# Ledger of designs, part 13: VH-VL binders against p0dw94

Target 1, 243 residues: p0dw94
Amino acid sequence: PAGTPAGAGASAGIGSDTGSNASEDSDMFPTIVFGDTVIERKEYVAALKAQHGAARLYFRQTYGVDPAEDGWDKAHDGEVPCRWLASRAIDELRRRHAAYLIGVDLGQVADDSYASIVARMEAVNSGNAELKSDGGIVYGRTGFDIDSYLSYELSALKNAYTGDESNPGMSLSDDEVRRYYDEHDWTKDGVDGKTPLDEVRGNVKAQMRSERYDELVSQRAEAIDVTDLPWDALYRFTAGRLG
Short names: E, the ipSAE of ESMFold2; O, the ipSAE of OpenDDE; V2, 0.75 times the mean of E and O plus 0.25 times the DockQ between their complexes.

## First folded at step 3 (VH-VL)

Design d13 (framework fv_ucenprubart; at its last look DockQ between E and O 0.40; V2 from the best seeds 0.00; counts 0 for: pae E 7.0 > 2)
Fold by OpenDDE, look of step 4:
Structure d13 (fold): chain C 243 residues (1-243), chain A 119 residues (1-119), chain B 108 residues (1-108)
Amino acid sequence: as target 1 above (243 residues)
Amino acid sequence: QVQLVQSGAEVKKPGASVKVSCKASGYTFTSSYYMAWVRQAPGQGLEWMGLINPSGGSTWYAQKFQGRVTMTRDTSTSTVYMELSSLRSEDTAVYYCARGRLWSYFDYWGQGTLVTVSS
Amino acid sequence: EIVLTQSPDFQSVTPKEKVTITCQASQSIRSYLLWYQQKPDQSPKLLIKYASQSFSGVPSRFSGSGSGTDFTLTINSLEAEDAATYYCQQSSSLPPYTFGGGTKVEIK
């Protein structure tokens, strides 16, 4: 008797922006502003999607429940999955915008608005398309989607910041480098023991700069006050997208 | 508990130098914490002088003090120093060290050091 | 250099009254504004970080608001212990940091 293959349970993803009949009220994205920057619905939804897996993992690990199965609106020890997810999405956006704002302040990028980011992406995509048409070799993806572009551009901003020793925190003394080296394990594949500092100095410095940059981004992200956001409306919106 | 203890009051003549110390306790000098120097002339407001990363020794000085101010640290004693040269009467002030994070707030302050510059 | 202008320079206020102090930046500093309290013969103390976030241990009567160029520190009900000079400070850009001129609050 041939055992019927257990049907791959459709991963209840965040519903696509297709107008299913959820009540008109639950579908309204509230106005969210980070300082002078308006957060767009698309941007928020993308952040939700990005954090969706993390939310499920968190609740599974912490409470032994899967919100996708048990419900996103059920409280576990005071934590509600949809609220948790919304909060994480906002935090991700805070970090993202903080990084862009650092870039703006340093003249690395002109604007942190979603529209500007999309415009830059489109410009890059157009340029690559033109290059390809001219017989040029485009290395990597023939075109960025917004998520991939965000990743790309944020990495570029980080690299630009960390690559300039004149930027705050990017100048490293030998003493700092040595201390950091001593506090961390530096292993090389195939080599037993800690790799000598002289062989890994560049990597040590790169890691230090990376961490310092991340700390800076975190500090700037904290400066984005989200206390007065319309959280209830945001939670409703989020719940409506998960349902 | 985090504490910043500064050196005692100084009286200097014009043209002299002064070096003020700030000993930190209750935390370690890490890349996460910076030390700022802020002065306050009698009856006046706060004036930012500069910032030092005590872990690495990197410094940022206000343009007004560039060439006259030197900030240093001794990691072994968790002490930060501010030296101001070519003193003038206008340099008479209470000088504060303040712990902070880069591009952030100053959460702990020293008790202040009065520096009097008098002929 | 970003200039911060505080207003007023001086206030004499009756206990339990509301106190409002403003800080105006010469250019947008987003939310990167701090408020400090300095009592006579004491070091400054942090009150508000990032325009509106209360620092640990700060009484709830203190609140901050604003973004961009215009900021406000509010003491909802002035206590006798609140007699002090208040300073705003910006951290929106690379050093140097700058302070406002201060607002002295006295109790009538």
Scores: ipSAE 0.258, ipTM 0.733, lowest interface PAE 2.1, mean pLDDT 89
Fold by ESMFold2-Fast, scan of step 3:
Structure d13 (fold): chain C 243 residues (1-243), chain A 119 residues (1-119), chain B 108 residues (1-108)
Amino acid sequence: as target 1 above (243 residues)
Amino acid sequence: QVQLVQSGAEVKKPGASVKVSCKASGYTFTSSYYMAWVRQAPGQGLEWMGLINPSGGSTWYAQKFQGRVTMTRDTSTSTVYMELSSLRSEDTAVYYCARGRLWSYFDYWGQGTLVTVSS
Amino acid sequence: EIVLTQSPDFQSVTPKEKVTITCQASQSIRSYLLWYQQKPDQSPKLLIKYASQSFSGVPSRFSGSGSGTDFTLTINSLEAEDAATYYCQQSSSLPPYTFGGGTKVEIK
């Protein structure tokens, strides 16, 4: 038993009541690279926070336990909550980077790095603060944190892609629209029968484009190879964040 | 166990349409896999035509074939179809279906369907 | 959109010799390049994915290298069964994708 199991957290060191070495080991963030982009510690930690609730929900629904009470390191049918959460956080980062890489392909952004995103957020925040200070008009949010900026920018990238018919998959033929319409339930509350296509054509096209963009992001994320990630070190780091 | 079985050879006259089928088995047809169509004229190289997501039916066509190619699928029979209209002699080729994912690779290929366009 | 140029078009090689095939992209495709082998009257077979990763079951004499715009497929010691046409394909852009023109390898 010389090893530190996932989720061991703040427990005492092996054979002694020191505790310090085990908790320090769990604090070490490994080098994680997606292609040629290095994933920063703070980016990974933000992804953990984003997926934390999903982990609790999954284990509650599947095993009747809350990892926050039962322990993040207890295995349930081979699944360890802190490892499940680490995997979900990496999947969240894969989806995020996938969306930005599609943006790179279109010339919308230069790269998919967290530092570049933060720099753009700070530039927007500075511009908003300056405009407000000068008595100018600012619509919507007057300052972003990184989570709200990511949400904003990811939506902007999606809207830019789906709003341009020249982008791959975004030019829809009448036949494609009709097939999609026929395969889905297009009804209105309180109205019997299917709503005629010509009344909802714009909605049908918008939904098709949204789904096609989501497919691109999902497929691009899957193409980000995570086979050679230092998973054991990442699991130890993750357990340390949860203890 | 994964198999892609294509329909038999076709002989068509210029101006006609051809519809080639590709029946998949050995995996979940509506999973994360897409089906691509690639053609090869006699003695020539491989040419990408497009692909379809069997889940949802979304299609992605090469610009060269826009307006002439239509890809569809039938989820009840796990079959994809590629229809090419307004056939020309230059459309004489072996047409392949291939299973894969975007930004990745295409791992299983059908045996090919020879389409001959002649007067 | 992305054009792939393969060299040479044709190569006749003595058994056990090293074969080198190049593929050049008109713009950076990172590592999103695939190599296929096609024997006469057969469907293409995947050899290399992500520019340098061997696909399952592919003999170790096949290797891929490169990134960005310049890529190489190497057959370290040519066997008789390696007589085929080899194609590169990019998967970096949004679909649809493009293939190189092919390189036919024949045994002397």
Scores: ipSAE 0.644, ipTM 0.816, lowest interface PAE 1.4, mean pLDDT 86
Fold by ESMFold2, look of step 4:
Formats: sequence, C-alpha cells, structure tokens
Structure d13 (fold): chain C 243 residues (1-243), chain A 119 residues (1-119), chain B 108 residues (1-108)
Amino acid sequence: as target 1 above (243 residues)
Amino acid sequence: QVQLVQSGAEVKKPGASVKVSCKASGYTFTSSYYMAWVRQAPGQGLEWMGLINPSGGSTWYAQKFQGRVTMTRDTSTSTVYMELSSLRSEDTAVYYCARGRLWSYFDYWGQGTLVTVSS
Amino acid sequence: EIVLTQSPDFQSVTPKEKVTITCQASQSIRSYLLWYQQKPDQSPKLLIKYASQSFSGVPSRFSGSGSGTDFTLTINSLEAEDAATYYCQQSSSLPPYTFGGGTKVEIK
C-alpha cells in the first residue's frame, strides 16, 4: 500500500480469522497514473467522498434504490453503484488535473500533481503567517485547507486563461458575440426588454469565455487516457471503503 | 461511419485565393471535435495549418499562415472551409481536413484537395 | 515550437522482418506522441495514439513505445501492404501541433 501512516492502521484492524482477506485486498490502493502524474490515495478518496451523494441520488432516481442501504455492489440494469462512483471520481479527478495541465502548458504551474498543489498551499500558508507576524498586509485567505486552496487556484488558472485573447478559444468575433447575445436572455431589473448589447458586451464575452474554457477543460480531461488503469483493483478498493 | 469529403482540385494563379471545403458526416458536427487543416507539398511532409471549432467557429492558425488563412464553417451543411489568400507557387500542395480534439489525435482525414498555383 | 526528428528517413526491409522507426522530440512531450501511416497518394491514417496504444482496426504487428523525448514505432513482421511513409506527431501542448519529417519504408 501507498502512504506509510494511514494505510498501516487500516490493514491491521481487519480480522483475518474469518477465512477471507477481502477487507485487506479492498484496502489496497492500486497505482493510478494520469499520463506522468501519480494519483494519490488521498485525492481519490476525497473525490469519492465528494461524489458519494451524487451516486446515491442517481441510483434512487433511476432505479429506486439507495446503495447505502441496498449495497454498493449489486447491479441494476448493468450498472454497479461502486463502479459508477469510482468512474465518476476518476472523471472528476480528470477534470481537475486537466485544468492544471492547461496551466502547465501556459507556464502557470509546474505540474498537476497533488503533492505539488499541497506544497504550494503550504508555502502560501507559511508566507502569509510570516507576513502577518511582521505587520505586513495579506489580501485574501491566510489559512487554506486543501479544498479551499484547490478552489482558489483553479479559479485563478481559469481567470488567467480566459483573460488572454491569444489563448485558444478566447478570441471572440463581433458576429460570435452578437449571436450569443441574441440566443440568451439579458434582461436587467428595471429595464423593459432586452438590455442592449453594448451595455452588456463585457458580461456576454465573459460568459462566452467561461463556457469555452470549461469545454477546453473537458476536452483536455478526455485526453487523459484511463483505459489502462487497474480498474478491477480500483473497484475493489472503492467497494471496501463504502458503507 | 465518420466521413470527411473535400471539394475538387483547383488551379490558381499567383496572387489569387482558394477556398477548399470539407463536408463532415457520420457524427454530430457541432460536437467537441475540431477540424484541422494540414497540407503536403509534392514530395514533402505534413504541415499543420490550423484548427477550427465547428461549434462557435473559434480558430487557431499556425504563425506561418496568420493573416493569409481564414477557416469558417456552415453548421447547416456540416461543412468547414479553408481559404488561403495571396497564393504563391510554394502553396502548391494537397490540403487535408482532419477531425480531432486538442491534446489528442486526428482520427479521420479527408481525401485531400490538390491546389496548384502556377502562372 | 516542438521539433520532431524522425530516423531513418528511409528503410528498405525484407518481408517478414522487423521495422523500427524512431522519433525524437526537442522537449518532453510525455506520452502525447501519435504515429500515422500514409500510403502513396492516400490520406494519412492513425496507427498509434498516446505513444503505445493501437488505434481501432490497426493490425497487431504495429506497436509503439517510449515517453518523454524518445519514441519508437515497430512493425514486428513487415507485410507487403505496410510499404508507406510513417509520420510521428505530437499533441502534448496547445497548438501548434507538429509532425516529424517522415520515414519511408519500402519492401526489399
């Protein structure tokens, strides 16, 4: 198993006198790699937890079952809840890593690894603490946890991308802007009818660029090939951590 | 079955423009796929010219062609166009359209369109 | 711009023998290296994606390997229909996407 302190406790706490080692096998996190980047157990487990409710909602609405009550390993019309959840967690990590890889392409970050993100977070936290103790001015958050840092940094990467018209997809022609404006509702409070394009042009462009960026991230995520992952081992790990 | 069908061969004089078409079928034209244009001079290798996103019409051109190339699309006919202006004899080449995504591969290619530039 | 250098420019190979073609990138492209086959007067066709993954319908005699800057296309038993020019291409960054200069393979 990867990760020295946490993995040891889990494997030791499960009995082996039942004639089965399924719990120990299920606790083994396989080596997962997106291209050249190792996926750490911590970030995968966080993605599972973040998607847990979505899996329960999907199976309740689609099949009338709740995996937390009916089991995560029972198939429903060819869909197995723990496998659905594992795939969704991988897809979520693909999107996050894709956004970082676009940043790598632009020289905004060194790599997309979880370790590198944590290191940057810790450096920011330490630097901000030092600035406060010296009487300096710190703008924004001074104490990130990993979730708040990810949200902050992903937003910064998106803003840097969309703010530069030379980036792929960010050049907007007048015709494109007008077409987008015509196809959407731009009503403002206190104004009868559609707000004139020239008054909302900045908002139209920002919304267009945001949508195009999200599409680029999705395309970059698809370029992270996951067909060769040890899916069976990942499914077993996932099943062992559910319920 | 994905298919890309290009317009026929063209003969042009130096200084003229050429517009080559590429009609797509067998998939959703305004999907997440881009259309690339790649050319190949006689006896030479492949040269990437640019990309167009058929959804929205965004374009990216190779620096060498910036200012001379214009890529457009018509979603009603599922067709992409590449127009190259101020033609020179060194623009004589077969021009291919190819479908792909950013950070990915070009999985389907058109049959090619020979453009000959001569006096 | 990432430069791809293919080697050799040309090979003449006895049928059923192994063909090896190399592609070297001017900087790391990780595993984002593609291989295409182009027969005379035909469009290029994708063979290998992501350095080592065969595209659908590609004969098993074609394989790719490598990562970083050094990549190899292998034809483990050359068939007559494999006489073609082979191109590598990289897709590791935002455009432009670049091609290698090509390797022509003929049957001896």
Scores: ipSAE 0.030, ipTM 0.553, lowest interface PAE 7.0, mean pLDDT 84
ESMFold2 (binder alone), look of step 4: mean pLDDT 90; pTM 0.915

Design d14 (framework fv_ucenprubart)
Fold by ESMFold2-Fast, scan of step 3:
Structure d14 (fold): chain C 243 residues (1-243), chain A 119 residues (1-119), chain B 108 residues (1-108)
Amino acid sequence: as target 1 above (243 residues)
Amino acid sequence: QVQLVQSGAEVKKPGASVKVSCKASGYTFTSSYYMAWVRQAPGQGLEWMGLINPSGGSTWYAQKFQGRVTMTRDTSTSTVYMELSSLRSEDTAVYYCARGRFWGYFDYWGQGTLVTVSS
Amino acid sequence: EIVLTQSPDFQSVTPKEKVTITCQASQSIRSYLLWYQQKPDQSPKLLIKYASQSFSGVPSRFSGSGSGTDFTLTINSLEAEDAATYYCQQSSSLPPYTFGGGTKVEIK
């Protein structure tokens, strides 16, 4: 990743610079860089909102508390809810950027920046609006927000990868398919007993490819090093967003 | 513990083929790990030859070895094979297998197999 | 093909001195650079993964840094057991993967 030497990133033209005094500017979003891509404040905030419910559920199930009522900064057996949430948001961003970088390698997108994703979304929205104004028929979504567009585009990238048997992990032997089938319960609603492999072979293969793709994304995400992130500043920013 | 055990040294004549084996143990052979073949000529550096996914058998070869190298696997014995054909004297090298991630590191290596090509 | 250029080819170093080895990629490989150590008559061993992440069991005197096209492996205080050839390797693109030419480190 970017750091020394500092370089211009694709998303903002800003290299890795940790010159901000985070303790004085407790609400300031710190500089976060994944490789040479700068993570925007609004991208992080969106990931934070997406993981908010999961944090509340985790602390409720594990400690019997709701951080929204008990306090996001209160420690429970060494775990602080706002820090847990920040970590989970960063992990989600790592997986998302990893998926886009696989798309870069396959020639599907130019980069993994949030700005590029937003620009593509706006172009699609604009094109759909023009088609409607000209009396054309619009198939699919008329107006994406960023969450629905990310879902759409990430699914498209995954489908492109898993649909090509020449891609790593996507070629499946009959023996592997049988083994996976045997290890999982393949049943039909209202029918007792296992559905024969020949009736669900396509479903079994699709599930295997989906899981292998998710694993490859996770492996690629490992290369996005987060040990040197300005975690203290990020924790302060995150706590400020939560109350 | 993860171990990769390779077949023994080979002596071949120019024009022959050699098939080196690498038996894996200590992990699930058909998991998310791949297997690479890397060679090293006497006194020279490391040269990547190719990569195989034991799960499904997909392969990727370095351009230099295209048409001469074939990588295969046998899931019942947890073994990967590397066959190099049309051997030349410059193919004399130690051949290593190594376990790795597709976009990552190679963490465990076999002991190496010396292949000598001489007339 | 992504080409990796290592410098220097050879270095003779006094014990306890700092060793710096560089690896330059012909194009950006982000953080997908790995460092290996190979002692005479032994298989290579992984030292650093993803430019800067130490592999399990590797002594703290070894560290990696860099991103994009310029990478460095540093040995803070050379020990006798560190006499070896060091190789960088990239895995940023879909295959082919490539190794650098190697840097041989000897003790004076």
Scores: ipSAE 0.283, ipTM 0.651, lowest interface PAE 3.8, mean pLDDT 85

Design d15 (framework fv_ucenprubart)
Fold by ESMFold2-Fast, scan of step 3:
Order: structure tokens, then sequence, then C-alpha cells
Structure d15 (fold): chain C 243 residues (1-243), chain A 119 residues (1-119), chain B 108 residues (1-108)
């Protein structure tokens, strides 16, 4: 198999995000809107790459097939791998945008657009490169790519939310902390028995807050309705990327 | 099935306090769901009063009711309470508890409690 | 405070006709708008969540649309059992949550 990539390397057969044609063919990336935010082709393609391994794992464990070898368009008990992957990519984008919109509601970021995220990443990378060339940095750092920047910024949004006890779900009673502690194994390497609550209380609370934040993001993601997306056009586009 | 069962009707004099209860069943009371209180005066629309997180006990009250309303919960009985003090005739209303998500979506409602304030 | 303006206040409708109810927000609430039905002497019941998503068990004749500041609830073909007051509610952020004034739909 082999497409014709041009300049922007992609792994695992997804192909280049550079593209050479912007035709109005049926394989063109459809218009996808989350609220008032347009989802760019390159944002969707990045989400496909992120979910690519999960799709291969799911079909291998469930049906004993590898879509990368057997074909992304072959149905298995009504499930088509490229459509499953497209659905997972959209779900990933829903969760990502939900997390950014929580950040908008708290005044942490101005919007949830991919262009704004890329612009912030490029500004950080440019600033770091200038410091390096000016001799202001003792240790050089590799610049962010979009995946590492998203991870960094999403973590920052989560930490800002979970670090404020006034935010919904972040105030924890002693009773519920004790209950959570009792339901889970809190042990230290090489030490027999459960570590006393007072020694791990901070860790218990942090884990509870992390789980509650993830649930809040999932609840907000429900607000991004995917029922009326142009799924057929999206499936055709996705199949064309997977070769 | 999810059920919210409220306490019975109350008749109060102006200046008194009323405490309405709402017992939840059919789900984990301390889960990701919050409990809201919403009232409706006779022939009028719905008015949001406040929200309580049964897990942590945190509360958010509408400005109109701050200083007069108190929301509490008892996790051992899966019950939330709404207490309204310094009652006035305009507090005559049906009071509802409603299970909601963190940002105000209410999927199950109690049957309502009529509170009549008359002299 | 986000204010929701609902129209019309009252509508008397012949069975099988289409009913349209509008809800307008004073500022953008994206898709964080809910619709409730309240029949006489009953508690409110959730119909539509997030502007356009039907809640479980709600008849397909009910649909919601809109985003930002302008929202619509449509009953495609009114049945006798649909006589009720309908309310919109915003869930854009934490307090204050706001309800529209309600629209009473009666069968003549």
Amino acid sequence: as target 1 above (243 residues)
Amino acid sequence: QVQLVQSGAEVKKPGASVKVSCKASGYTFTSSYYMAWVRQAPGQGLEWMGLINPSGGSTWYAQKFQGRVTMTRDTSTSTVYMELSSLRSEDTAVYYCARGRIWGYFDYWGQGTLVTVSS
Amino acid sequence: EIVLTQSPDFQSVTPKEKVTITCQASQSIRSYLLWYQQKPDQSPKLLIKYASQSFSGVPSRFSGSGSGTDFTLTINSLEAEDAATYYCQQSSSLPPYTFGGGTKVEIK
C-alpha cells in the first residue's frame, strides 16, 4: 500500500496532512462544527492518529483481525474499522473541546479552537528558540509538537480546575475520602498492609478529584451533538486517509 | 428506578421556617449528580433556588434566597433538605427537588411539596 | 444573570397541527439549553437536553433546534396528551440557572 505523502510525515498509514488538492470531490473533508467552532481537517487527522492504535487493538481483541493488514473497510459483526475509528476520533475531539470549554467558562482560555491552540504552541516554541540562540538557557529543550502541547495544556486546565476546592465536585468530605480509601488498595512498595489514611490523604483526594474532573468533561462532551454530523462524507474521507 | 420522594404539604404562618425533605433512591446518592431545589408559585413559572452536592455538601444559592435558604444532606439516609426561613405570603409555592448534573440539567424530579404561607 | 425570553405565552391548538415554541437567551449559551414539559398537577419532565438531543422515552414528534441565543421546540403533530406548559432552561454555567417564563399549550 502506498499513498503519496508530501512533506509532513505521518505514521501507520494515515498519510500526510499537507495535501495537494482542495477539490470538491466526495472525499473532501466535510464541514464539521462543534457549537460555533469549526473543526479543521488537520485537527481531525491528528485525532485519527491518536486513536489509530486503539482501533487496531479493539479489532484484534474482539475479532482477531488487524485492520492495517486485513483492510479498514471490511465489516466484522456490523462494525467497520474505519467507521469505528472515525467515531472514536470524533469522541476524542468532543472530550478535548469540552475540556477547553470548561476552561473558557472559568476564564482560563478565550476559546476552544484548534487555531488558537496552535498559535499558543508556536508562540511558546518561538520564544524558547530565541532564548536558546541568545544563550539564555542552560539546558536546551525540544519544542512542542501539537500532541505534546495538547497534553501539556489539557493537564494545565485540569490542574487549575481540580486545584480550586470551590469548583463543583472538588470539595471532599472526610466521610467520602474514608469511603474511597476503604474501597481501594493503598500500599507502599515493599511494605505489608494498607498505608494509613493520614499518610496518603493528599493522594486519595487528588485521585478522587482527577476522576470527578474526567466525569465532568464527559458530561460536558454530551452537549456536543454528533447525531447530525455528515457521517457518510466523514467516513469516505477517513477511508481515503487509511489506504 | 430512580425515585425522589418529598415530604408532605405544610401550612405556615408568616415569619416561620419550613424544612422540606427529598429522599433519593435507585442510584448512588454521592455520585456525580447534584440535587436542585426549584419552586413554582400558583399559576407561575419555575424558579431555581439552589443546588447541593450530596457528596461534598457544597451549596450554591440564588441571590434572591441568600440569607434565608439552607440546603443540607444526610448521606446515611440519601436525603436532601431545603429550609426556608422568615416566610412571607409570596413564598406560597410547590417546592420541587430535582436530580441534576453539575451544569443544571435535571433528569428526575420529586412529586413536589406544597407550602402555604397564610396569616 | 442570563435571561430567557419565551414565546408565545399561550397557544390554543387543534390536534395534529405543528406547534413551535421559541426561547431567546440574553447572551450566548452555546447548546446548553433544556426543554421541560409540565402537565397539569404534575412535576416537570425533561424532554430535550443540549438544545437538540431527545431524552430517553420522549416521543419522536418532539424536537429541539438552535444554538447560541435562539432556540426552538417543535411538536410536529400535536396529540391530546401534549396539553401542558413548556419551559426552557439554560445550563451554560453554574448559578444562576434560569428558566423561561413558560408556554401554555391547550387543545381546543
Scores: ipSAE 0.271, ipTM 0.649, lowest interface PAE 4.0, mean pLDDT 85

